# Designs tried in a protein design chat: VH-VL binders against Protein broad-minded (TBC1D32). Part 5

Target 1, 124 residues: Protein broad-minded (TBC1D32), of Homo sapiens (Human) (q96nh3r1119to1242)
Amino acid sequence: GIHPVYFCSTHYIEMLLKAELPLVFSAFHMSGFAPSQICLQWITQCFWNYLDWIEICHYIATCVFLGPDYQVYICIAVFKHLQQDILQHTQTQDLQVFLKEEALHGFRVSDYFEYMEILEQNYR
Key: E = the ipSAE of ESMFold2; O = the ipSAE of OpenDDE; V2 = 0.75 times the mean of E and O plus 0.25 times the DockQ between their complexes.

## First folded at step 1 (VH-VL)

Design x5 (framework fv_axatilimab)
Fold by ESMFold2-Fast, scan of step 1:
Structure x5 (fold): chain C 124 residues (1-124), chain A 122 residues (1-122), chain B 107 residues (1-107)
Amino acid sequence: as target 1 above (124 residues)
Amino acid sequence: EVTLKESGPALVKPTQTLTLTCTFSGFSLSTSGVGVGWIRQPPGKALEWLANIYWDDDKYYNPSLKNRLTISKDTSKNQVVLTMTNMDPVDTATYYCAHRPTYIFGYYFDYWGQGTMVTVSS
Amino acid sequence: DIQMTQSPSSLSASVGDRVTITCLASQDISNYLAWYQQKPGKAPKLLIYAASSLQSGVPSRFSGSGSGTDYTLTISSLQPEDFATYYCQQYNSYPRTFGGGTKVEIK
């Protein structure tokens, strides 16, 4: 089953996604592909094979020093980064392939520190 | 095709509760992705968003209005109802309801009702 | 809350003039911005959504541009029916917020 920590985290991600990026949430809802499915893979694998090693180190450092909720905020930041691309992938399979194989190339944790701080302030 | 119309009292006394009804046609709130919002405009001032309700009964409120707002829908009657408690003269405004299109097109307000003027005075 | 700052608050222009109205967001709104036109005594009318997409039925003299936090509505050649108040609105996050409005008046 889903470990309680991961279950809680993915639910929290979906709630934040709906509040902060409603068009992205709606695109996932419409596609029938749950954002929690990909986020669970990102979190449980520590973005292994999704982010460059340097960015994985930034992810881990962020979560260690700023708290485990930042694993959630980073997932929201990823969706913020991919917002336009997600809206353009209207077919479920195309969206799944994009998110698993291409999407996180070019994502830089440091580009979204301010965004994540705002999320922490608003949702804590 | 999309038409919305607001109805409710034109005059409200301070401390009373305001209830406004939006009756619409040309869409259904059972349609996936569709929503209805309420926006107000005090005389000569800017637009202020109040609340949204969506097809799945998900609700969002302007936090600056504290606990004063309640939004609900009756899908079978094609109606959305906004309730605002403890009315004050500063709440005098034209109140609009507006349509939110489905996901593909975004969450802007594409069609608006004509508005209903609510004056708060003793 | 995301603050939307419109400038100018009002402007005077003549028919045929090019008019530009700016809208600044206090944080990145990723092109989730709409522009509305409101004539006296009337409900707002959607002109532009997603920062630059023209609503069906809106004349091509209206255009939107911008990204991030800085957005502009342009009317390339002002017509008599364009004298109105214009509002921007972000729909990137809740609460939804509007700019203060820009009144376009006859010079």
Scores: ipSAE 0.000, ipTM 0.519, lowest interface PAE 16.8, mean pLDDT 83

Design x6 (framework fv_axatilimab)
Fold by ESMFold2-Fast, scan of step 1:
Structure x6 (fold): chain C 124 residues (1-124), chain A 122 residues (1-122), chain B 107 residues (1-107)
Amino acid sequence: as target 1 above (124 residues)
Amino acid sequence: EVTLKESGPALVKPTQTLTLTCTFSGFSLTTSGVGVGWIRQPPGKALEWLANIDWDDDKYYNPSLKNRLTISKDTSKNQVVLTMTNMDPVDTATYYCARIRYSYGPLYFDYWGQGTMVTVSS
Amino acid sequence: DIQMTQSPSSLSASVGDRVTITCLASQSISSYLAWYQQKPGKAPKLLIYYASSLQSGVPSRFSGSGSGTDYTLTISSLQPEDFATYYCQQSYSFPYTFGGGTKVEIK
């Protein structure tokens, strides 16, 4: 089989983040940590160790039924969920550590369906 | 069964570089959510975190020591190496390596090596 | 840095006693707290992770509780093998920090 990462590009991820969440993009840029690195990690791991099992199932179902681009839209939704926390971590190691340690508390795929639909409409 | 063991010199002179090796078994550093960290404890004092390396080769250093620390891994040998430059008598401590687990975000050290005592004196 | 303050720094107790150790974080750490036991001359051993989750193989007399800034480790009925130093550790914010330790001594 084909690894899901083949349907996502680092350029696409960073372009969407810059357009939708410019302050988050700036925080990553200032830290020297690429947002596409964490996104590809989340995607290749299917959010294992980041989301509980029921939310991993929702992630997989969303990508299967709505298309592989939703792998990217879910990553952007996660950044939107964590926006205020990310803006507090401008140092390189702080931001990397925060993103690995955060359990994505309160993040539910279903809370961001409308947001992701808007991303799809705006960015295709 | 998870095991970790530290190795390195017992005595280091001031200004020298310390190199410590952690050899582990019972897990792989390619497994998602797993890492190895180094923690030290000066005699009679509290634990101090030094550095981490994770399954994805991301490296983290204590900011108070970051200009002196380098961490690396060799997944084929099941080893993690810590290097600390410009040793000083205040760096005298027992040095531990430990496995890191990321449990849906939170980090903790679930298995520890026995520790290796490093004394810095002339 | 997040400062972790443990209280008391030491306590004396008898076998069978209920022992409570407190850990106070200088800011909210959202239950990103672990507890470790260290016996003299030995490496630390994980007891509790994520504030209240018991590590496999750890006796049920150990429990963790708390939220926000205030966390507690409880030993419901102290056993001879429990005389040790206990440390809390936060992983919410970088750098990871440990408490100063609480030594549990024989009365």
Scores: ipSAE 0.000, ipTM 0.553, lowest interface PAE 15.8, mean pLDDT 83

Design x7 (framework fv_axatilimab)
Fold by ESMFold2-Fast, scan of step 1:
Order: structure tokens, then C-alpha cells, then sequence
Structure x7 (fold): chain C 124 residues (1-124), chain A 120 residues (1-120), chain B 107 residues (1-107)
């Protein structure tokens, strides 16, 4: 299965996404692609090939200093960043291809720090 | 080739629970992207969407009725079941089930509808 | 929730007339709008989806247009079998919502 060091609650991801970004949650469902599938890929790969190395370092530092739950919060932040694009790619295979093959251009961990702190306050 | 048919009681008393079954052919709820929804229409009034269920068992409910509605599927029987609790005379309507693909697609095939009257 | 306002609620027309029905969404729905025809005692039937795409088997006298919040169904030359109630529906976001309907009656 999923190794403990990389284990992430799929239910927690889906609960947070549904609460915070309900249109994005619906778009994933419409596409036939589970948001937890891409989140798990991002987390297990430490965003390799999705973020440049400086942003990967910021991701790792955030999780080390603020706790492992920030693995989930950063995934939600990424979905917030991509919200408009996700809403445009709700056809069955388009969203999966978009999210798996496209780099997360323009995403900066620091731009979403306050957003992630609010998620922690509201849900933990 | 695609057909849907609703079945259930024609008469329900106030406070009782309504159970409706949609039996379909020409598609399968094991097929990725496939879904079935329920829509109702009170006599002389507009259409009102109630609930959708999809191949992956994901469910959507009309927020105005969510606390009363349960939708489920039996993929092996080609059936979708809608349950509505605490029936009231204002729930008197023709109830339809319809096929809908996941994503930005309309209800493209509809059942004939089943009339449910709620009275004492 | 996205509110769908349909006008007129009813109209009277003669065979051969051009009939226009409008549907207004309370917010942008990116052309994810369908039109259904419902004859008395029958289930609704899909006529048009994606605002302007005609469902297979639907006569070419039916057409849809519009974008953003404003949408129109047009019947270019009304036939006897077209006397029915017409509904618009947005499928942009949940909950899915329908217009109030437009009854097309014999003049």
C-alpha cells in the first residue's frame, strides 16, 4: 500500500476541498478524476517536475516547521491557484492530462502562507 | 436504445417515507462518467432537480431537500433508488429519473415519470 | 444557487409563426444551458444543449443562441406538434436549476 512516511488522509483532502473550494471539488467529480490521486502524486514526488527546486525547498521547509498537515494545506492552495483552469478542464480525460503533465507555473508557496494558516485554524 | 422507467407507490400518506426505483437499460453505472438523476414536477409547476448519483458512487443533493433525500445504486441490477422522508402534500408531483454524463452534459434521456400523490 | 428566469411564462402563436423564448441566468454559466420540450402528460425531451447544439433527431427549425447570462430558444416556423411547454436548465454548477417554463399555446 502507501508507505507510512508518505501516508496522507484522502478523506481529509476531500473534506477540506469540499468545504473550501466546492466548485473545484465538483469539477474533479465531473472529470472522473479524484483530487486525492493528484495530491498523493504531488506529495510522494515532493512536487518534482511540478515546482522548481526553490519552491520544492519552500514546500519541504513549510512541512518541517509547521507540521505534516501542511502537505494537505499546500495541495488545497495549489487547487486554489489552479481554480479557473480546473473549472475549464472538467471533461473526463482533460483534467487528468492537464494536472499530470503541466508544471505549476506561477505557484509560489509564500503567496499562500496566510491562506494555509487560516485552513489550519479552521480545521485543526 | 437507452430506456429508464420509474416505479414506486402512487399514493403516500403525510409523514411517510417515499421510495422510488429507476430501472434502466442501454447503459451501465459501472461505466466511467455515467450517472442518473432524479427530477420532480408538481402539477402545473416547473421542473425541480432532486439528486444525482454517478458511477463512482458520488452523490449530489438539492440543498433545499438534502436532509430528506437519500440516493443509492445497485449497479448489478441497473437500478437507482431515491428515498424521501417525511412526505407532505406539497411533495405531490410526477417524479422522473434521467441519464446524465458526469461533467458539463445535460439530461439526455428521461423516464416516463411516475405520479406520487401525498394525501390522507 | 443560480436562478433561471424564463420569459414569457406563456405565449399564443399560430402555425408558421416565429417563436422566441428567453432565459436569463443570475450569473455567467459559460453556455452550459439546455432546452427541453414537454408535451402534456409526457416526460421532457432534450432539444438543445451547450446553448446552441441541436440534439440528434430534433428538427432544424429549432435553434438556440446566447452566451454569458442571456440565452434564447427560437422556433423559426411553428408546427402543430410544437405546442408544448419549454424549459431551460443550467448545468454549469450544482444545484442544477430549471427555468419556470414557457407554455406555447394555440392562438
Amino acid sequence: as target 1 above (124 residues)
Amino acid sequence: EVTLKESGPALVKPTQTLTLTCTFSGFSLSTSGVGVGWIRQPPGKALEWLANIYWDDYKYYNPSLKNRLTISKDTSKNQVVLTMTNMDPVDTATYYCAHKLSGWYPFDYWGQGTMVTVSS
Amino acid sequence: DIQMTQSPSSLSASVGDRVTITCLASQGISSYLAWYQQKPGKAPKLLIYAASTLQSGVPSRFSGSGSGTDYTLTISSLQPEDFATYYCQQYYSYPLTFGGGTKVEIK
Scores: ipSAE 0.000, ipTM 0.551, lowest interface PAE 15.3, mean pLDDT 86

Design x8 (framework fv_axatilimab)
Fold by ESMFold2-Fast, scan of step 1:
Structure x8 (fold): chain C 124 residues (1-124), chain A 125 residues (1-125), chain B 107 residues (1-107)
Amino acid sequence: as target 1 above (124 residues)
Amino acid sequence: EVTLKESGPALVKPTQTLTLTCTFSGFSLSTSGMGVGWIRQPPGKALEWLANIYWDDDKYYNPSLKNRLTISKDTSKNQVVLTMTNMDPVDTATYYCARTLGYYDSSGYHAFDIWGQGTMVTVSS
Amino acid sequence: DIQMTQSPSSLSASVGDRVTITCLASQGIRSYLAWYQQKPGKAPKLLIYAASSLQSGVPSRFSGSGSGTDYTLTISSLQPEDFATYYCQQFNSYPLTFGGGTKVEIK
């Protein structure tokens, strides 16, 4: 069967990123690295090596209680959080390395809950 | 009724460039979430995905063929064009265009829900 | 790239038989899997999307199941018009990849 965790499309992730954070989307395209690749890595591992334990709990609770689309909204919120850093890597091929290293340190799901609610309102 | 139809040359010589046009009706590539892909099938072999283009002009290519492929759309004419350079006998195949959907809750997702009839392209001297 | 392995490559069956075709992905594809039917000389036709959702107009004898890396297409009671080649396809990530196909032949 279909379960909430299996419902997010790679194209949906990229569509929302393009609409909400067009400069971030452009940076990924310029780097040759697909934003959906890192999002799928985050989602499949429930952010295990990327977010602090309390934030992983927040991620899981949000997706369980608010629906599978929040897997995508949290990924967009992460890109929103990292927007300035990502734009510094627009011309480099190490954007992928940056995102895998320590980029998500300091990200709090609760800081972006209102942002994600607006995403849901606009794209539900 | 949704229909797609491929057109292009039946015979191509080695090293030439192949240009295929997909003409469709019953939907528009100005509609959010809509996309068209190209898939080929050599005689007696499996299906191989080539490229996708979406309503927002976003493009995806098979990496093994990326330096040879260009996909474009003309939304006003309901057409998608695929160009493939440096044709080789190994590229002999039936070429299909098909509709796909990219939205989260759309039917088929990136699956190809409606296919053209296919056009056979033979590459020989 | 995600590799899709179909088994068997071919099978012989009689009308009324239950037919099962399997598809194995080299990594998890989160039920982003479609099944296609291709009759000789014709374009493929979508049967199943999202691993288990039946496409409109497809007979109920076709069903899909599975999750993660392991997926199955079942034809509960084979009909004469079902003799065809069947393909699985993942749409979890680019490049999109198809299985090698399973030819269902008359016994």
Scores: ipSAE 0.000, ipTM 0.524, lowest interface PAE 16.6, mean pLDDT 81

Design x9 (framework fv_axatilimab)
Fold by ESMFold2-Fast, scan of step 1:
Structure x9 (fold): chain C 124 residues (1-124), chain A 121 residues (1-121), chain B 107 residues (1-107)
Amino acid sequence: as target 1 above (124 residues)
Amino acid sequence: EVTLKESGPALVKPTQTLTLTCTFSGFSLSTRGVGVGWIRQPPGKALEWLANIYWDDDKYYNPSLKNRLTISKDTSKNQVVLTMTNMDPVDTATYYCAHRGFSYLSAFDIWGQGTMVTVSS
Amino acid sequence: DIQMTQSPSSLSASVGDRVTITCLASQSISTYLAWYQQKPGKAPKLLIYAASSLQSGVPSRFSGSGSGTDYTLTISSLQPEDFATYYCQQSYSTPWTFGGGTKVEIK
């Protein structure tokens, strides 16, 4: 069966990324790599080996209390956090490799609560 | 401690297929972000990247050799295997496998000792 | 493919000298460059990743710098154990490519 925690619209992810971070969306388009694929990988693995345990707990708490759409908003927040690095990979297929190897040591869920609230207001 | 060791035949005849095995310890190739690559070096020449495999079975090949190369992993045995078809004397080289880890972005941080493969009749 | 041009191809220097090796990429590689040291008969050893980050256990006399297409490895005070061939490698675009190598011979 379908696991509710894994249900996430690929169209919704790509629509939000295109609207909110158009240069990042363009980088993915030029690379030939779909941003929804990495987001689904992060979600299914609960950011294991990307975020430390405390931040994984904040991710889970956010989704439990604010709703499953925050799985998507957190992915967009991660792309915003990585924006400058992603833009450096716009001319190659290596964006996929970069994202596979990226550690999110400096990413804190709480630093992006206001950003995610704005995303919810614009897209609910 | 991360260690890797290459194994395979020391001598291969022209047109034959080469099979090399990388056996490793100190990490798992089921761990997110981890990869293993193969690099070769002909005697007295520069390093040339051949192929890379990641924890999720995603594979990358040098396009100049892509039609000849196959990379695979056996996570339960801690092994990565490289197969290269239609060997030629110009393929004579030392072949290395190397760890490409999450903690060391965009680099091969730990290398095996290398195995010399000579292609001769 | 991104071509990596390394210069010089070889050099001889005395212990205590400052040694500079350069690496030129055929297009911008946005600091996705590593430097490796290879001693005769041995496997390469990672020295520098991300153009300027020193690998754990590597002596502080090694440093990397550069951006865009132009990168440099510097050894501030050459030691006898630094006799080796040095290689740069870009990881910006597949296929990942290495420079031709710089052989450092100590007088």
Scores: ipSAE 0.007, ipTM 0.612, lowest interface PAE 10.8, mean pLDDT 85

## First folded at step 2 (VH-VL; framework fv_sotevtamab)

Design s3a (from s3 with heavy chain S31D; at its last look DockQ between E and O 0.05; V2 from the best seeds 0.00; counts 0 for: pae E 15.3 > 2, placed apart)
Fold by ESMFold2, look of step 2:
Structure s3a (fold): chain C 124 residues (1-124), chain A 120 residues (1-120), chain B 112 residues (1-112)
Amino acid sequence: as target 1 above (124 residues)
Amino acid sequence: QVQLVQSGAEVKKPGATVKISCKVSGYTFTDYYMHWVQQAPGKGLEWMGRIDPKDGETKYDPKFQGRVTITADTSTDTAYMELSSLRSEDTAVYYCATRGFLSSYAFDIWGQGTLVTVSS
Amino acid sequence: DIVMTQSPDSLAVSLGERATINCKSSQSVLYSSNNKNYLAWYQQKPGQPPKLLIYWASTRESGVPDRFSGSGSGTDFTLTISSLQAEDVAVYYCQQYYSLPTFGQGTKLEQL
């Protein structure tokens, strides 16, 4: 599998999230749970605990063929996919448990290729 | 009390377009995906697509061949489903549906349905 | 797409008897990381929208009578009505939400 050879700073992840998903950014801020913490957990585990095998293969292939900075773009796409759930779990104050323990239901890397390409164009 | 109220029945000719509304009350419209489901007379349920009302992102079942357009108007808390190039087999009841407060994402909240009849 | 296939297409059962409806998915809907089956059952009566009965394959929705139970895992699932009541005459659908939602073709349950 692909080792994560690149990690973005917490500032870069937070700036991207604030720019692209301001309500999600605010939810993390209010919860006191750093978005970079969960992103680094996902990336270092290659989503092993979070995605089924087919989607893990899509993640790996995307990073191999499009570049390691797509590890961050995939995380932003996951937050976009989960936005409604993140906002709900902020209200119930279990956001960290939700993101660490629950499956990334219905997330498919292929559903977000165009979005991630736009992220690359806009942010480098 | 959560409520999804759909627009009334429509009669259309082949080749026409129909646009069905689904007005939301009792929860924050932008917090949940809105889904659309087709049911032809005497047939089963078929998922058509969904929208994230917060940013307008959509996903569609390929079987609707690019004829479906789902939109949302956050100023009126209303979702819309537009089906173009209508055929007689599009005669069906159309439902909007969403999850309420389930962690399962199953559909526990449904609109009353809108009958669309496509007839020459 | 995950294809959902129900059996039988139609079932006639006397009041008080057990009814069993099967649902098979073309791919597993069990997500191994959380050990949950992304499977729901709905009841639909004429002129009404579907009503959620069961989610997570076996969890009963609030207000659903105890005679309804769901079982199974992976690709094979069963809805059981332990003692049929007259109000249970309806069409029943299974549905997966592991990926983009798909429904079984439905099973019509009739009173014998």
Scores: ipSAE 0.000, ipTM 0.575, lowest interface PAE 15.3, mean pLDDT 84
Fold by OpenDDE, look of step 2:
Structure s3a (fold): chain C 124 residues (1-124), chain A 120 residues (1-120), chain B 112 residues (1-112)
Amino acid sequence: as target 1 above (124 residues)
Amino acid sequence: QVQLVQSGAEVKKPGATVKISCKVSGYTFTDYYMHWVQQAPGKGLEWMGRIDPKDGETKYDPKFQGRVTITADTSTDTAYMELSSLRSEDTAVYYCATRGFLSSYAFDIWGQGTLVTVSS
Amino acid sequence: DIVMTQSPDSLAVSLGERATINCKSSQSVLYSSNNKNYLAWYQQKPGQPPKLLIYWASTRESGVPDRFSGSGSGTDFTLTISSLQAEDVAVYYCQQYYSLPTFGQGTKLEQL
């Protein structure tokens, strides 16, 4: 997998999340753990436990061809995909378990490629 | 085969509004932005704006901001560009365009273009 | 926005000769994270939409002949046709997509 050293900073993740997905950002605060912790776990494992092989390939290809910053953008895209679920699991107080143990069902890197381009333009 | 098919030529008077369509085939409409580009006769290419068909989010060039409206109908895989308060300077060929994966805003897929003529 | 300026505005070249078109951006379109230039070249013939030739400054689009090449980095770029063919007569545009897209004014390439 891509080394987490290319992961900008915990601050950068939080900044982007706060700006792009404020409800998700608030959900993490209410749940008492940082979104960067989840992102680090995803990136460190190269999403092996969360995405199917095809999407992992798309993730790697995206980071290789478009730059390491896309590791962060992918994480934001995943949070966008999970937004409704995140809010629901915040209410049931099992958000951390949900994010750490369950696969990212239905997430496709290609579905969020344009969204990530927006992030790149806005935060590069 | 990936294809963008645009609506036919339009003739409008100054002050009128024109709406042209771009129908998508060969790929998932919601996977990529749809862009619109203007080209006046004998002139260069100018980016007008784009839409995310998935959620309808748009961005426009400031030159066209306020007069251009880009929409998308996911039920028909069709994007639209509406230009209001037409003036003679709006006489141009208008293209819809999109890109392939990992190509960013490099447009490798284009519609055939729609000529809009604005005259009294 | 980033302003793209091409030179020359028009160019006449004999068949079999080299054609060179330059493009300058008002600011760098090089992304430091991936060391890629977000710069594309298009070919447009009368009555047709533009055709993508080169992207990331030097990568040829599929189906584009080897005689077309792109070079440059940062703010200065060049499109080269090593040996002009009759079918290469067209208008050529550079485009940056580092930020919201902007095009050069175009270069008309004619046969001498």
Scores: ipSAE 0.005, ipTM 0.608, lowest interface PAE 11.6, mean pLDDT 90
ESMFold2 (binder alone), look of step 2: mean pLDDT 92; pTM 0.945

Design s3b (from s3 with heavy chain L102F S103R; at its last look DockQ between E and O 0.05; V2 from the best seeds 0.00; counts 0 for: pae E 15.3 > 2, placed apart)
Fold by OpenDDE, look of step 2:
Structure s3b (fold): chain C 124 residues (1-124), chain A 120 residues (1-120), chain B 112 residues (1-112)
Amino acid sequence: as target 1 above (124 residues)
Amino acid sequence: QVQLVQSGAEVKKPGATVKISCKVSGYTFTSYYMHWVQQAPGKGLEWMGRIDPKDGETKYDPKFQGRVTITADTSTDTAYMELSSLRSEDTAVYYCATRGFFRSYAFDIWGQGTLVTVSS
Amino acid sequence: DIVMTQSPDSLAVSLGERATINCKSSQSVLYSSNNKNYLAWYQQKPGQPPKLLIYWASTRESGVPDRFSGSGSGTDFTLTISSLQAEDVAVYYCQQYYSLPTFGQGTKLEQL
């Protein structure tokens, strides 16, 4: 299992991202900032500025019901959802602004349950 | 409803072995560590160990290492704590517990406790 | 292992008065990556399992009265009951969950 110190660690997030979404990982590297910084912002704000209330509830319910490590898995799922947008905004050199200021349009936690279960199996 | 239900009180003789069960309901059994805590009468809480029900990986406090065995049955969502070579000092209430913390939300569930009395 | 030490061991406070319990960890339980203190406070009454009051050192669990507050960071933490009520008579424990969990020895809070 994921130790309490590590399930929200920057290294764990980056490791997972590198393994699961290498193109996104590279995009962050090219943009000069860490994906964990964005994840931390999401998690510390409980996605309040990024998801609608229903999805926030889904996020909370998922973490409570399935475990705190799902905070990381959800972040990876969000990156997966945004993969093409991330790559595009990397080209326009406004990735940081895009991720910090834009809502996560179209993201539904429930759409990524299977994906997150796979993540749990592989990385927990 | 989320709850942990433990087995009933036990009376054992010194040198015997006791095995307590903790049945989980209301959440994904394999997604949290299951912890066991000892509390002797009038004394404080002492962490004994934990198991990851997903893969059975365990960690124990050195105080109990060698005498305690924590197991998990995912088919029944039940965790077990076995304590061998019982002594009078092992007379205590034993709790199972699972916990997870978030920014503004907490998951902290305890069993009702199981009294184990060790006497000649 | 991180050793948790509470002070005092026992405390008697009059109704309506402030109760203060301290907890010290042998090493910091502050995680630099998320700037959170992996410290919880529990309340336990006779015949009951511990009840979570505070987590992340200062976040109050749902349903816990406002008179309960947690403060501190790093290695020094404090649980404060601003105005003691009769139902607050109990034993209080701090717990770190930064590493493998460990509890303080407990503080018995009684009414004067």
Scores: ipSAE 0.006, ipTM 0.590, lowest interface PAE 10.4, mean pLDDT 90
Fold by ESMFold2, look of step 2:
Structure s3b (fold): chain C 124 residues (1-124), chain A 120 residues (1-120), chain B 112 residues (1-112)
Amino acid sequence: as target 1 above (124 residues)
Amino acid sequence: QVQLVQSGAEVKKPGATVKISCKVSGYTFTSYYMHWVQQAPGKGLEWMGRIDPKDGETKYDPKFQGRVTITADTSTDTAYMELSSLRSEDTAVYYCATRGFFRSYAFDIWGQGTLVTVSS
Amino acid sequence: DIVMTQSPDSLAVSLGERATINCKSSQSVLYSSNNKNYLAWYQQKPGQPPKLLIYWASTRESGVPDRFSGSGSGTDFTLTISSLQAEDVAVYYCQQYYSLPTFGQGTKLEQL
């Protein structure tokens, strides 16, 4: 397996989110739900129960071939995918339920390969 | 087979607007940025801008900022470039271009080009 | 933005001889984290779109003949055609993709 590394710090995730997706950053801030809390949950579970099997394989392959810091870039890509849905679920409990149960339906790692490579270029 | 097929040549008057299409086939349209490049007759290549088809985010070269609008329609896998307030110096061939999956960040897939002629 | 400057603007080379085209960027295009130069070379023949020859400064694209090679790092790059063939008559462009893409002005390669 793949385990969290120092790149998963709360500060790093929040800095990237503020820079890349300021409206999503604001939604988390207003809700009081920390984006790092859900990111850590996703990463430590290897997205088990959040992605179908083929997408978990894409996640693992991406981290193996491109580096473990891609765990964070995948999380930012998930937030980019869900931006409009997140803005509709601004209350703390509603946003948590959404992200834990329904949020990742429709997300595919392969849709965001170029975006994540640009994140690596800009922030690594 | 990966293809970028552009709309046909256009003749326009100064002050008009042109909208060029670029239809994608053979790969997932939303996975890669779509770029637009201008080439005036007998001159070099100039990058105009790009779009992320997934969320519609765009970036433009300052030279074209305010006159160029790039859009994407994911239901038809088609990108568009619209250039307004046309001038005679906008006479050029316009290309759409993108990069291949996991091969490089360079442009390895190009449309055939669309000639736009701006003449009074 | 990063300005790309090619030299010469044009050159003429006899068949079978070496052709050398230089490209200089106004800022380094070497990303130190991965040690890759974000530099590409394109060939363009009349009436055709550009064709990718080389990426990462020195990696040949599939189907590009061995006579084409790229070298250099940071701000200074070179495209070399070791033995010119008639079909190599074209305009050549360097391009950086370290930031928003910019192209060199082009180098016209002619048969002497």
Scores: ipSAE 0.000, ipTM 0.562, lowest interface PAE 15.3, mean pLDDT 84
ESMFold2 (binder alone), look of step 2: mean pLDDT 91; pTM 0.934

